# VHH binders against Putative ubiquitin thioesterase otu1 (otu1), part 33

Target 1, 329 residues: Putative ubiquitin thioesterase otu1 (otu1), of Schizosaccharomyces pombe (o13974)
Amino acid sequence: MSSLRLRLKYENQSAVETVEANATVGSFLDLVAAKFSLPRNSIALKFGFPPQDIPLVNSDVPLSTLVSSGQQILVLKNAATSFSTNEPAKPPIPNAATKPTFPPQTEISNPPAVSHQSKNTSQDPPYVSTPIGDIALRVMPDDNSCLFRALSKPLGFSPYELREIVANQVLSNPDIYSTAILGKPSIEYASWIRKETSWGGYIELSILSSHFGVEICSVDVKTGRVDSYNPQPATGQRTYIVYSGIHYDLAALAAVLWDTDVDVVLFDASDVTITPYVQQLASLLKNMHYYTDTASFSIRCTICGTGLVGEKDATAHALATGHTQFGEY
Below, E stands for the ipSAE of ESMFold2; O stands for the ipSAE of OpenDDE; V2 stands for 0.75 times the mean of E and O plus 0.25 times the DockQ between their complexes.

## First folded at step 17 (VHH; framework vhh_sonelokimab_d1)

Design p1 (from c3 with G53Y; at its last look DockQ between E and O 0.21; V2 from the best seeds 0.00; counts 0 for: placed apart)
Fold by ESMFold2, look of step 18:
Structure p1 (fold): chain B 329 residues (1-329), chain A 125 residues (1-125)
Amino acid sequence: as target 1 above (329 residues)
Amino acid sequence: DVQLVESGGGLVQPGGSLRLSCAASGFTFSHYDVGWFRQAPGKEREFIGAISYGGSYTYYAVSEKGRFTISRDNSKNTLYLQMNSLRPEDTAVYYCAKDFGTSYEFRSPRAYDYWGQGTLVTVSS
């Protein structure tokens, strides 16, 4: 009514902005330029489906005459008006000798093509309420890229790009990433990790945390154990992934449970309170049997990846979430 | 310019099949996940499915009930949708779309930054 709540998307970034109902196209363009650090004259704005331009020539027009609250605004940089970006240097890459104490190290075969049925409802993910808000599990697709997908938003690169970064790091530093560490020559390892069917593990976490200067904490669902990669991160930032024994997902502070675009996925590495909250989420997931347990009879929701024990847990899950498709874990 | 062009739509009898194609250009197709959506008259866009950038993994909406198959050919920069056992409720404009690359909400249209103009599929009475 008196304001517009708009979701802004620029490349790999997103934000929800609330603007006054009387905001003009010009004032909104200034806000967008400041938000994404873009030259005002390089910006194109689109909305709706199919995407259509927000006319920028008449900057005095009220934005509310063109868009509605709740719509997504695509922010695009016009290549014809752009110069090279003045981006900061890549994060420093520390020595790889600081090996984590316990993540899985397996070299799995190239499995057959896998299909999953996705969640079609707006059901809430697993989460815990904490004094800082809701810490939610953001479930990655059930594929061998799950580590890279979980890290894509915190690190700002696609799974393809993250695999390329790992491959290039091992090739550029063969003395650090020796055959003894990799289990094969660096050239073969780089070729192998570039395949989307290659499952990433502690080597990839070590390389990526070092490359980006970000601490990566892997929280094990079954034990609550936290494995920290790069514990003194150059950026002072930390992200959390959740490890189920066969799968990685992302822990996020969910400002809006149904809107992953406004998740907080990077935390101050000096904040002593965050890790216990993610361990609380891991405890919830443990009670849901969201992990591999060869000693118990387990099933998995194929829609959200939630691990369940038997028909009773599947029924409770279906009632709580509306998900009715399950497979053996 | 990023461009996605759907083709292969048309009129088909109930119980019939169609194969849709989406030709991609203006980006490195093999680096991005891609997906299919549809929009029936008067309704919002509906997720059909997606396929990983290398083609090894596919994800489908439960509503299609196993009737649709997504594939891609990265050497031809082309995404495909095979639709079988078509019903009148499948009548819609079908769109292909390119994923941002860093969104983990790939079931939502908001995860996709570029869209085709669509191809009409009509399943006759």
Scores: ipSAE 0.668, ipTM 0.873, lowest interface PAE 1.3, mean pLDDT 79
Fold by OpenDDE, look of step 18:
Structure p1 (fold): chain B 329 residues (1-329), chain A 125 residues (1-125)
Amino acid sequence: as target 1 above (329 residues)
Amino acid sequence: DVQLVESGGGLVQPGGSLRLSCAASGFTFSHYDVGWFRQAPGKEREFIGAISYGGSYTYYAVSEKGRFTISRDNSKNTLYLQMNSLRPEDTAVYYCAKDFGTSYEFRSPRAYDYWGQGTLVTVSS
């Protein structure tokens, strides 16, 4: 049974939780409540960017219908408006500034790039034949820049430049991109995302889609779900990327499967015919097991050879050793 | 103007080693991926490898993996190709190239917008 791996963020605390694919919103809420020792009724959950509420009214809804694996869930404590009328107690004298020992900011370590050894088999890329042409998977290298590389051609900027755009946007809008959203101060996030070893995700997708006025549709291989960033693009254009749990690829309309130069990577956002074809590609990839179960996949550090299980171990290893290169067994 | 100038080519015996350099100018070198190609007489230009703009990642042709090492020094705007265990079939003109920045296909010569003039490597007994 497929599991959802979710990053939970509550104030200065972060946790990674794995839930079953059939987990309900209610069961997830219970898990969150237990994890952070919060009353269930005081919890609000948000996801995406901008953050959207996870509807908690229907607790029987499968969580997988609302969120994708690898997503960050913001946990917010709803201040119960206890209208207690109590009297303005006298401002106690500001005792001495105990230097807030900033707990070590657990670097939200982006999942290590699991090198999908693209078996350079001389084989045609995965593709689905459609009435309008072949929708082909353009595989990005496992170099933590897969998102930026996938978007490089559609947006017309290098991975470096795209990272800079994200960094600059974060720095210019600290109120929007708060520490609560980023998991770190905007200045630190900007520095982090500028590193070629930093993995882009939903924040980058949101920023880039908005910045360029292009809709980015991320199709999840495991679920077939389409996550749309900037659903009303100013340009009227849309691009498709494929998310396989820890990796982004590009879906292109290929005139020639072996010639990427003639790929169509921008589509009319009003054209509803393309999305189902990309979902068919995702389904093909799913059947090919072209997705990583981030909860249970076995990986090894390619630098030191250490065996690791799942993203959590990989992250811990990276933090402990500085090793950020991982491969499948 | 963007310039790429290869150097370090020459005559080497089989089993020998060479280090090629490519001096880059006219663009911000550290913002672009760069690559090495070679072209033997009467053959198509073939991909050897590439290196990411920051130098943290390298990509090699399967045929060259283990013998050739690509590195870069962004402070010197220089790309390097260390070639070991050279064979007569490695005889070619070697080219450095600048990536367009918008390509997702590193192996295609078409992903590169600027090329050096090349340096000749001859492997012969």
Scores: ipSAE 0.876, ipTM 0.958, lowest interface PAE 0.5, mean pLDDT 86
ESMFold2, look of step 17: ipSAE 0.660; ipTM 0.873
ESMFold2 (binder alone), look of step 17: mean pLDDT 84; pTM 0.856
OpenDDE, look of step 17: ipSAE 0.872; ipTM 0.956
ESMFold2 (binder alone), look of step 18: mean pLDDT 84; pTM 0.859

Design p2 (from c3 with T102V; at its last look DockQ between E and O 0.24; V2 from the best seeds 0.00; counts 0 for: pae E 2.1 > 2)
Fold by OpenDDE, look of step 17:
Structure p2 (fold): chain B 329 residues (1-329), chain A 125 residues (1-125)
Amino acid sequence: as target 1 above (329 residues)
Amino acid sequence: DVQLVESGGGLVQPGGSLRLSCAASGFTFSHYDVGWFRQAPGKEREFIGAISGGGSYTYYAVSEKGRFTISRDNSKNTLYLQMNSLRPEDTAVYYCAKDFGVSYEFRSPRAYDYWGQGTLVTVSS
């Protein structure tokens, strides 16, 4: 059964929760309430960029219809309008402002990029033949820039330029990209995302899709689900990336499998025929086991050699050691 | 205008070492991957390796791994190729190249939009 992995953020706390694909908004709310010890009725949930409310009115709605795996959910405590009767409580004497020792901001480490050993086999990339041509997987290097590399051709900018665009967007819109959304102050996030070692995710997809007016469709290999960023693109154009759990690749219409220069990577967003073809590619990849089970994959820190299991261990290791380079066993 | 200028080539004995430099100008150096290629007489241009814009990642041809080291200094807009244990078969014109930023395959010369004029390396007794 497909599961949703969600990142929860409540104030300065973060958690990753995995829920069943059939989990309801109600059950999820209960989970969040329990996780953060919050009254259920005091919780508001937001997702996306800009943050949108998860409607809590209908608790029986499947959560999967509203949010996608890998998304961050912002947990907000609604101030209960406690009509408490204002008994004029005596003005407490302003005790001395103990300097709030800001607890060290736990750097939300992006999941370790697992280096898929690109078997340099002279072999044709994975592809599916369709009536319109071959939909081929263009494999990105495993260098933590796979998202940006995948989008470089479609958007016409280098990975580093794309990072700059993201950084600038974050800096220019601090109200949209709050610390609560980013997990760190906008200035720190901007500095972080400029690093080539920083892994891009849904924030970057949202920003870049909007910035360029291009729809970015991320097709999940494991589930076949399509996550659409900017579903009404101003340009009328769409590109497809393939998500394999910890890695992004590009799906292209290949006129020649060995010649990437002639790839079609931008499609008409109104053309509904392309998505199923990319999903067929995803299905092929799934059958090839071209995906990482982020829950159970064995990884090794390439810095210290420590064996780790899954994203959680990797994150914990990164937090504990500062080591952010991981490889597959 | 984008310019790449290689230097450091010359005659070296077998087993010797040589360090090539490539001075880059006309673009934001750190925003592009850059690479080294070589071309021997009568042969195709072959990939040696590349380095990411920030310098954190290097990519080498399998044949050159461990013998050649690519590095960069973004403050100086300079790409380097350290070559050790040189062999007569390493005799070639060595080229630095700028990745055009939208390539999937770093090993392909087609991934690069600008090239230096090259510097000749001759390995001979």
Scores: ipSAE 0.789, ipTM 0.924, lowest interface PAE 0.7, mean pLDDT 86
Fold by ESMFold2, look of step 17:
Structure p2 (fold): chain B 329 residues (1-329), chain A 125 residues (1-125)
Amino acid sequence: as target 1 above (329 residues)
Amino acid sequence: DVQLVESGGGLVQPGGSLRLSCAASGFTFSHYDVGWFRQAPGKEREFIGAISGGGSYTYYAVSEKGRFTISRDNSKNTLYLQMNSLRPEDTAVYYCAKDFGVSYEFRSPRAYDYWGQGTLVTVSS
């Protein structure tokens, strides 16, 4: 008579499912496979915090003995039966033609609360309320990996793994990623970008957007300019990052403002409404002076996009990075 | 077989210092961020700080006021927590944890997929 209400999360999709109290792990696995159109033997299920495996070998066990109603179940594709000690996952298949289903917003009406949120905590993120919900800034740690950290959840790989993907792409395609484009030989660029102290820029955005078949839109806080990488993405998916002049953060549709695990970070690339909402967030951030003042920059590195004041800065940049191509800022 | 094993806990008087170690195995230690949490009985796990895979960047909870220092030695696959000026309020089980790899909320336990067993630190007058 009792039932379990569980939130299923698969990549950028979520669903709430109600299952019978006597549902087994096996019957639940069948439901998950059907819901997300996944091969049953490729599915791993995790629950709780930190995420822990639901043991699938005991398929006759009632699910209610392992999880509680209201919990989130993380669905993973292509989990191996045996454990691997190596880090690399299998590369994605580039010929996926089907556009992903985006998660729905709340379908059952909740009471509206139109009260403006004041900053009663030191960690409230910047956000804007829109007709589709709260578009929030998810602030990355202040380090040189911020681009990769911002892209980790949308792309599904750690900052280290994203750097490795970039390095491998430049090594595998030296005719495309020439010294003229990179500012150094492909071998040296690959070694350099693997270092966690190396700042990622537009070269990395170009490579990652192409590799994953995802459009990456970078929204500049100071100007509101949107730079689109891979605007015809093979997956039909788009993500937004927010650029402050020296830092990258992630824009998310926050189903719960203070709970990043339920953020929507991938959007239909054909959607015409989200970009203006992220630009509204950028305008809010501009009014908060959430940007580096670039008015004193006279030049920029055309390889990594770094703003520089003059010839002394350009020389120091070239010595530190090997980038020697500069343009007017 | 990812393992994290904390050591160095014990009884210490207020104002004292203690150094915790976390031995890591079963993954390429230098490729991942690692962090420290603590938990008093009946309370939530509390973020203390984290350190990047190469050790170049450290992050601390705002409440830690520079009393704690996180470091790592990638040649020994070991994470460290140096705690100074200890207070009775620091009494807790201290855990090390490995970053999940695809979460951007590093202050939340949900960002971490593997945890040590914990080591008890007791600070009493």
Scores: ipSAE 0.542, ipTM 0.826, lowest interface PAE 2.1, mean pLDDT 78
ESMFold2 (binder alone), look of step 17: mean pLDDT 83; pTM 0.855

Design p3 (from c3 with F100Y; at its last look DockQ between E and O 0.20; V2 from the best seeds 0.00; counts 0 for: pae E 2.2 > 2, placed apart)
Fold by ESMFold2, look of step 17:
Structure p3 (fold): chain B 329 residues (1-329), chain A 125 residues (1-125)
Amino acid sequence: as target 1 above (329 residues)
Amino acid sequence: DVQLVESGGGLVQPGGSLRLSCAASGFTFSHYDVGWFRQAPGKEREFIGAISGGGSYTYYAVSEKGRFTISRDNSKNTLYLQMNSLRPEDTAVYYCAKDYGTSYEFRSPRAYDYWGQGTLVTVSS
């Protein structure tokens, strides 16, 4: 009498399947195994947002009692996957005992929207060889969503969905995310961060790391500094992003250097050996001058739009023009 | 449920222009990057360019710089490809495609989960 239409997604493959409403978890698992040519015992299934496990132990249960028509079903190869099969844990309370070691948001500029020439894809990405394999830089498009794009694969959600999570956390916790912290009221911040032209920074890293229970380590190319967000992650998982002063990219263990689909992007947070490898990559990038010295343009007059390089330049501008309101460039 | 339908292909003289359209349905169009690819017979699909969900950013293959323009109209759920100064080597089937949303490799066909049927463009005198 009724059916379920489900979107199945396995790595870079997808299919829309229609099953009868009385189909069991077991019969669905057989269909999935056949569809993607996977061993039945290696399959994990997740649904919804945030992703929830479909229990596989009771194969006689009707699928319709667990999922609804129109939902996307994530198909994962358990135990052998390059991605963690753990669901994100509820975000922990922010660690109040740890002083922030973050770059100030007032030092970060939002670059303008531009059209970009495609990178030459005939060359290998920057990488370093280590005892565990190649740690490679996966370069994000040069746009204002680069932070969210870098985190999409390790966190399992699109840049749009990650922005929505940030916006919802800001709106749900206005006492924590005050105007003093955000630089604008929480309602305005939420609307602002939803726009693809809005550049993300440390506030977004803090929220996302807490929400997903994943440690996010930002490695600065210019200084080699590592900023850790959520250093005791509930999931025990860590990911690394690479910060160039105006851009975020992803560090990955590249099982195949030219095939990003098999990258390892989540690491055991207790493994003390990975961070030095990513710092080696940052040193390589520094020698390639893969960074921007933001001290050159740290502020902008919000009245006339003039780019300014520091406090003396801002003072001179104010004396010359009478404009005293400044923001990020 | 997700559908992408290309149109606007046809026969054109060298040096001519064509505008391709891709009508999207079954998903929230503005939430996803979309792109154009082409495929000559017997060859792999070749990246032409992509455009961000809100339309603020466009990315092009080096070989198509300056001749092709990608745009989108989110109020009409439509992706466009304006092709100018066409050459015989531009003869191919042109496809529009929707990004998965969690892939950071937008130049690869593997980053796209839904494809149109394609529209043939023939450039010949």
Scores: ipSAE 0.523, ipTM 0.810, lowest interface PAE 2.2, mean pLDDT 78
Fold by OpenDDE, look of step 17:
Structure p3 (fold): chain B 329 residues (1-329), chain A 125 residues (1-125)
Amino acid sequence: as target 1 above (329 residues)
Amino acid sequence: DVQLVESGGGLVQPGGSLRLSCAASGFTFSHYDVGWFRQAPGKEREFIGAISGGGSYTYYAVSEKGRFTISRDNSKNTLYLQMNSLRPEDTAVYYCAKDYGTSYEFRSPRAYDYWGQGTLVTVSS
């Protein structure tokens, strides 16, 4: 049975939860309540960009009808309108505002860029032959810019320009891109995403797809799932990227496998025939084990040599040591 | 207009070192990957290496790894190639190039849209 893997964010806390595909909104709410020790009735859930409410009124609705696997769910505590009866509580004497020492915001460590040693083998890229041509994987370097690099050709901007676009969008819309959404203040996020060492994700995909009016379809190698960003693109155009767990690549219609200059990377968003072909490529890649199991992959800190298992360990290590460079065992 | 101007070429003895510079103008230098190529007489242009826009990542041809070092100073819009332990076979015209802004085939000259005029490096006794 297919499961939903969801990223939960509550204030400064994050968790990844896996729920059954048939999980209801109600059961999910119970899970969230338990996870963060919140009263069920005080919880609001939001998803997407801009954040939309998960309707909690109908608890029997399958969660899978509202959210997709891999999505982030924002958990908000609704101020209970405690109709507290206004007994005129005596004006408490203004005790001296001890300046809350905000604990240093632990930098949410970017998932370790596992350097896929691109074996520069003179070998043809992975591809599937289709009636319309070859759908080929265009492999991006493992330099934490793979998302931006993958989107550079489709969108017509350098990876660095794309980062700037994201940064500017975040700065210009602080109400949409709140600290709760970003995990840090917008100004800090903007500075962070401008760094070429910062890894882009769903926020960047959402921003860029909307900004350019292009649908971005991310095809997951492991599951074959397609995550669509901006499903009604103003341009009527769609591009496909391939997600292998920790890395993004580009799927292109290759007229010539060895000549990337003639690649078709923008498609008609109304053409329903392309997605299955890209999914076939994903399936091929899956069979080739071209994916990282983020839960179980073995990595090593390249700074201190410590062996780690999965993203969680990497994150914990980064938090503990400040080491953010990881490689395969 | 985009301009790339190489300098620092010349005659050097085998085993010597040379540092090439490439002055860039006409574009936001830090927003593009840039690379070094060389072309010997009668040979194809070959990739030496590239450096990311921010300078944090470098990519080298396997044959040149450890002997050549690429760096950049974005404040000066300048790309550098430090060459050590030079050999007669390193004799070539050296070119700096600007990447299109895509990650396609960093090693391919086709990934680059602008080129300098080149600077000649001659390694001879």
Scores: ipSAE 0.852, ipTM 0.949, lowest interface PAE 0.6, mean pLDDT 86
ESMFold2 (binder alone), look of step 17: mean pLDDT 84; pTM 0.859

Design p4 (from c3 with G101S; at its last look DockQ between E and O 0.29; V2 from the best seeds 0.00; counts 0 for: pae E 2.3 > 2)
Fold by OpenDDE, look of step 17:
Structure p4 (fold): chain B 329 residues (1-329), chain A 125 residues (1-125)
Amino acid sequence: as target 1 above (329 residues)
Amino acid sequence: DVQLVESGGGLVQPGGSLRLSCAASGFTFSHYDVGWFRQAPGKEREFIGAISGGGSYTYYAVSEKGRFTISRDNSKNTLYLQMNSLRPEDTAVYYCAKDFSTSYEFRSPRAYDYWGQGTLVTVSS
């Protein structure tokens, strides 16, 4: 039975939950309530960019009809309109507002860039032959800019320029890109994403797809799932990137496997034949074990040599040490 | 117009060191990866290394790793190549190049859209 893996974000807390494909909005709400110890009636759920409400009125609606696996769900505490009956509570004496020392916002460390030793093997990139040509994987460097690099050719901008576009979009729309969504103030996020060491993700994909009016389809190697950003692109064009757990690559129609200059990287978004071909590439990659199990992969800090297991450990290590460089064990 | 101008080439003894510079203009220097190539007479142009726009990442040819160091100063729009332990086989014209940063293949000259005129390095006793 297909399951939904969802990332939950509540204030400064993040959790990953897996629910059954037939899970209802109601059951999911119960799960969220339990997970964060929140009253069920005080919870609002939002998803997407811009954030949209998950309707909670119909609790029997399958969650899978509203959200897709891999999506982030924002959990918000609704101020209960406590219809408190106006008993005239005695004016409490204004105790001196001890300035809540806001604990230093723990920088949500980007998942460690696992350096895939790209074996510089003179070997042809992974590809699948299709009726329209070869769909080939164009491998991005294992730096934290892989998402932006993958999108540089399709969108016609350098990775840095793409980062700037994201930063500017975030700064210009602070109401859309709230601290709750970003995990930090928009000003800080903008500064953060401008760094070439900062890893892009679904926020950047959403922003860039919308900004350029291009659909970005992210194909997951492990599951074959396609995550579509801006499914009704203004340009009518679509590009495909390949997600292998911690890394993004580009899928291209290669006229010549060794000549990337003649790659087709923009497709007609109405052409339904391309997606299955990219999924075939993903399947090939899966069989080649070209994916990282983010839950169980063994990595080591390249700075201090500490062995770590999974993204959580890497994150914890980064937070504890400031070390953000990781390699395969 | 995009311009890349190499300098610092010359005659050096085997075992010597040389630092090349590449002055960039006509584009936002920090927005692009830049790289070094060399071409010996009668040989193909070969990749030495590249550096990311912000300077956080460097990429080297396996053969040059540890002997050559690439750096950049974005405030000066300048790319550098520090070469140590030079050998006669390092004799070549050295080129700096601008990469659009498509990241398909940093080692391929085709990944780069603009080139300098080159500076000659001669390693000889």
Scores: ipSAE 0.524, ipTM 0.825, lowest interface PAE 1.1, mean pLDDT 84
Fold by ESMFold2, look of step 17:
Structure p4 (fold): chain B 329 residues (1-329), chain A 125 residues (1-125)
Amino acid sequence: as target 1 above (329 residues)
Amino acid sequence: DVQLVESGGGLVQPGGSLRLSCAASGFTFSHYDVGWFRQAPGKEREFIGAISGGGSYTYYAVSEKGRFTISRDNSKNTLYLQMNSLRPEDTAVYYCAKDFSTSYEFRSPRAYDYWGQGTLVTVSS
């Protein structure tokens, strides 16, 4: 028979489960309860975008009528009821308006670049030792998908899938994702973010954190500032990324520095100890000059979002890319 | 089912060139990063390089010293490895691999969820 392959997320744990196509909500709930050692009545399950409760009251319903293979199921520990009806409905709202230090959405351009040759890439990654273990930097490839790659492990989806989620959210909520917020009309933004050459930024962090119910903390290398997206996450889970001015990397608790398969990348969002350790890592990276100073940008390409310093950079950009449309940065 | 089939291996003289192909089926090829690895007898699989789903970005092992070029043709669901200036130490079985999508360690064989059967490349006089 056909099967559903589902990604289960519970706090700092994730698993891929394959269930039979005829599996019911009830049988799936029993599987989840056993998997995570949770009382059946304490479990709430959410799926999709925006996150919606799987109705547990009608447990005879085939799961396949509610979810599709490949989807992530968020497992939450709630009060002991078989159906959570007291959770308020909240519209998706970007948290960006309250965080003025959000990173630019640009590609690397002609201002002075961070020196990748100075980072510790010939042996162990950059890390700090702490009482809870090593907090290590997991460096993403130098491409415009670095934000999505950094989030792939903690969120359980490929960069392609994450871009598609963002595009769909933007199209579904044009009142929230206006031209003023996006820098272009919502339909154009959705098409643009689907391209692997489009660099993600704070808009994507806001959308993805809300969609998955996970807090995303971006720690800035130059300043040590922490920007928190979705600080009251529905899943109670938090992940950390490290922002260097034009590049995102992942911070992980590394049980083995050279073996990323055993990294811890999701943390309890109520924990108060991990954030300072990631800030220590950022301080180490700052001393290694692992950052790009974006304050020198004065204009941007309105076609690709690249930050540029002046007319000379704009001319060089136009010659290299064919883009001739520029706006204030 | 997901299938990756390498071809184009064989005997080549030192200094020569060879182009390997990897035919992909059973998945939407353009949605995934894909890569090349090689394995000499008794050694671990060694990363050669990878290419992003749309083909815009390529990543290479430092040991290749710019001799190899990875490309893809998404209309033919095919990944390519162009190898130039071949040396006897390039003798190995060459594998193509499909990215695990939720891994950031693209140089590790464990980042890839599906593998081809491999094609042997022998570099000798």
Scores: ipSAE 0.486, ipTM 0.791, lowest interface PAE 2.3, mean pLDDT 78
ESMFold2 (binder alone), look of step 17: mean pLDDT 83; pTM 0.846

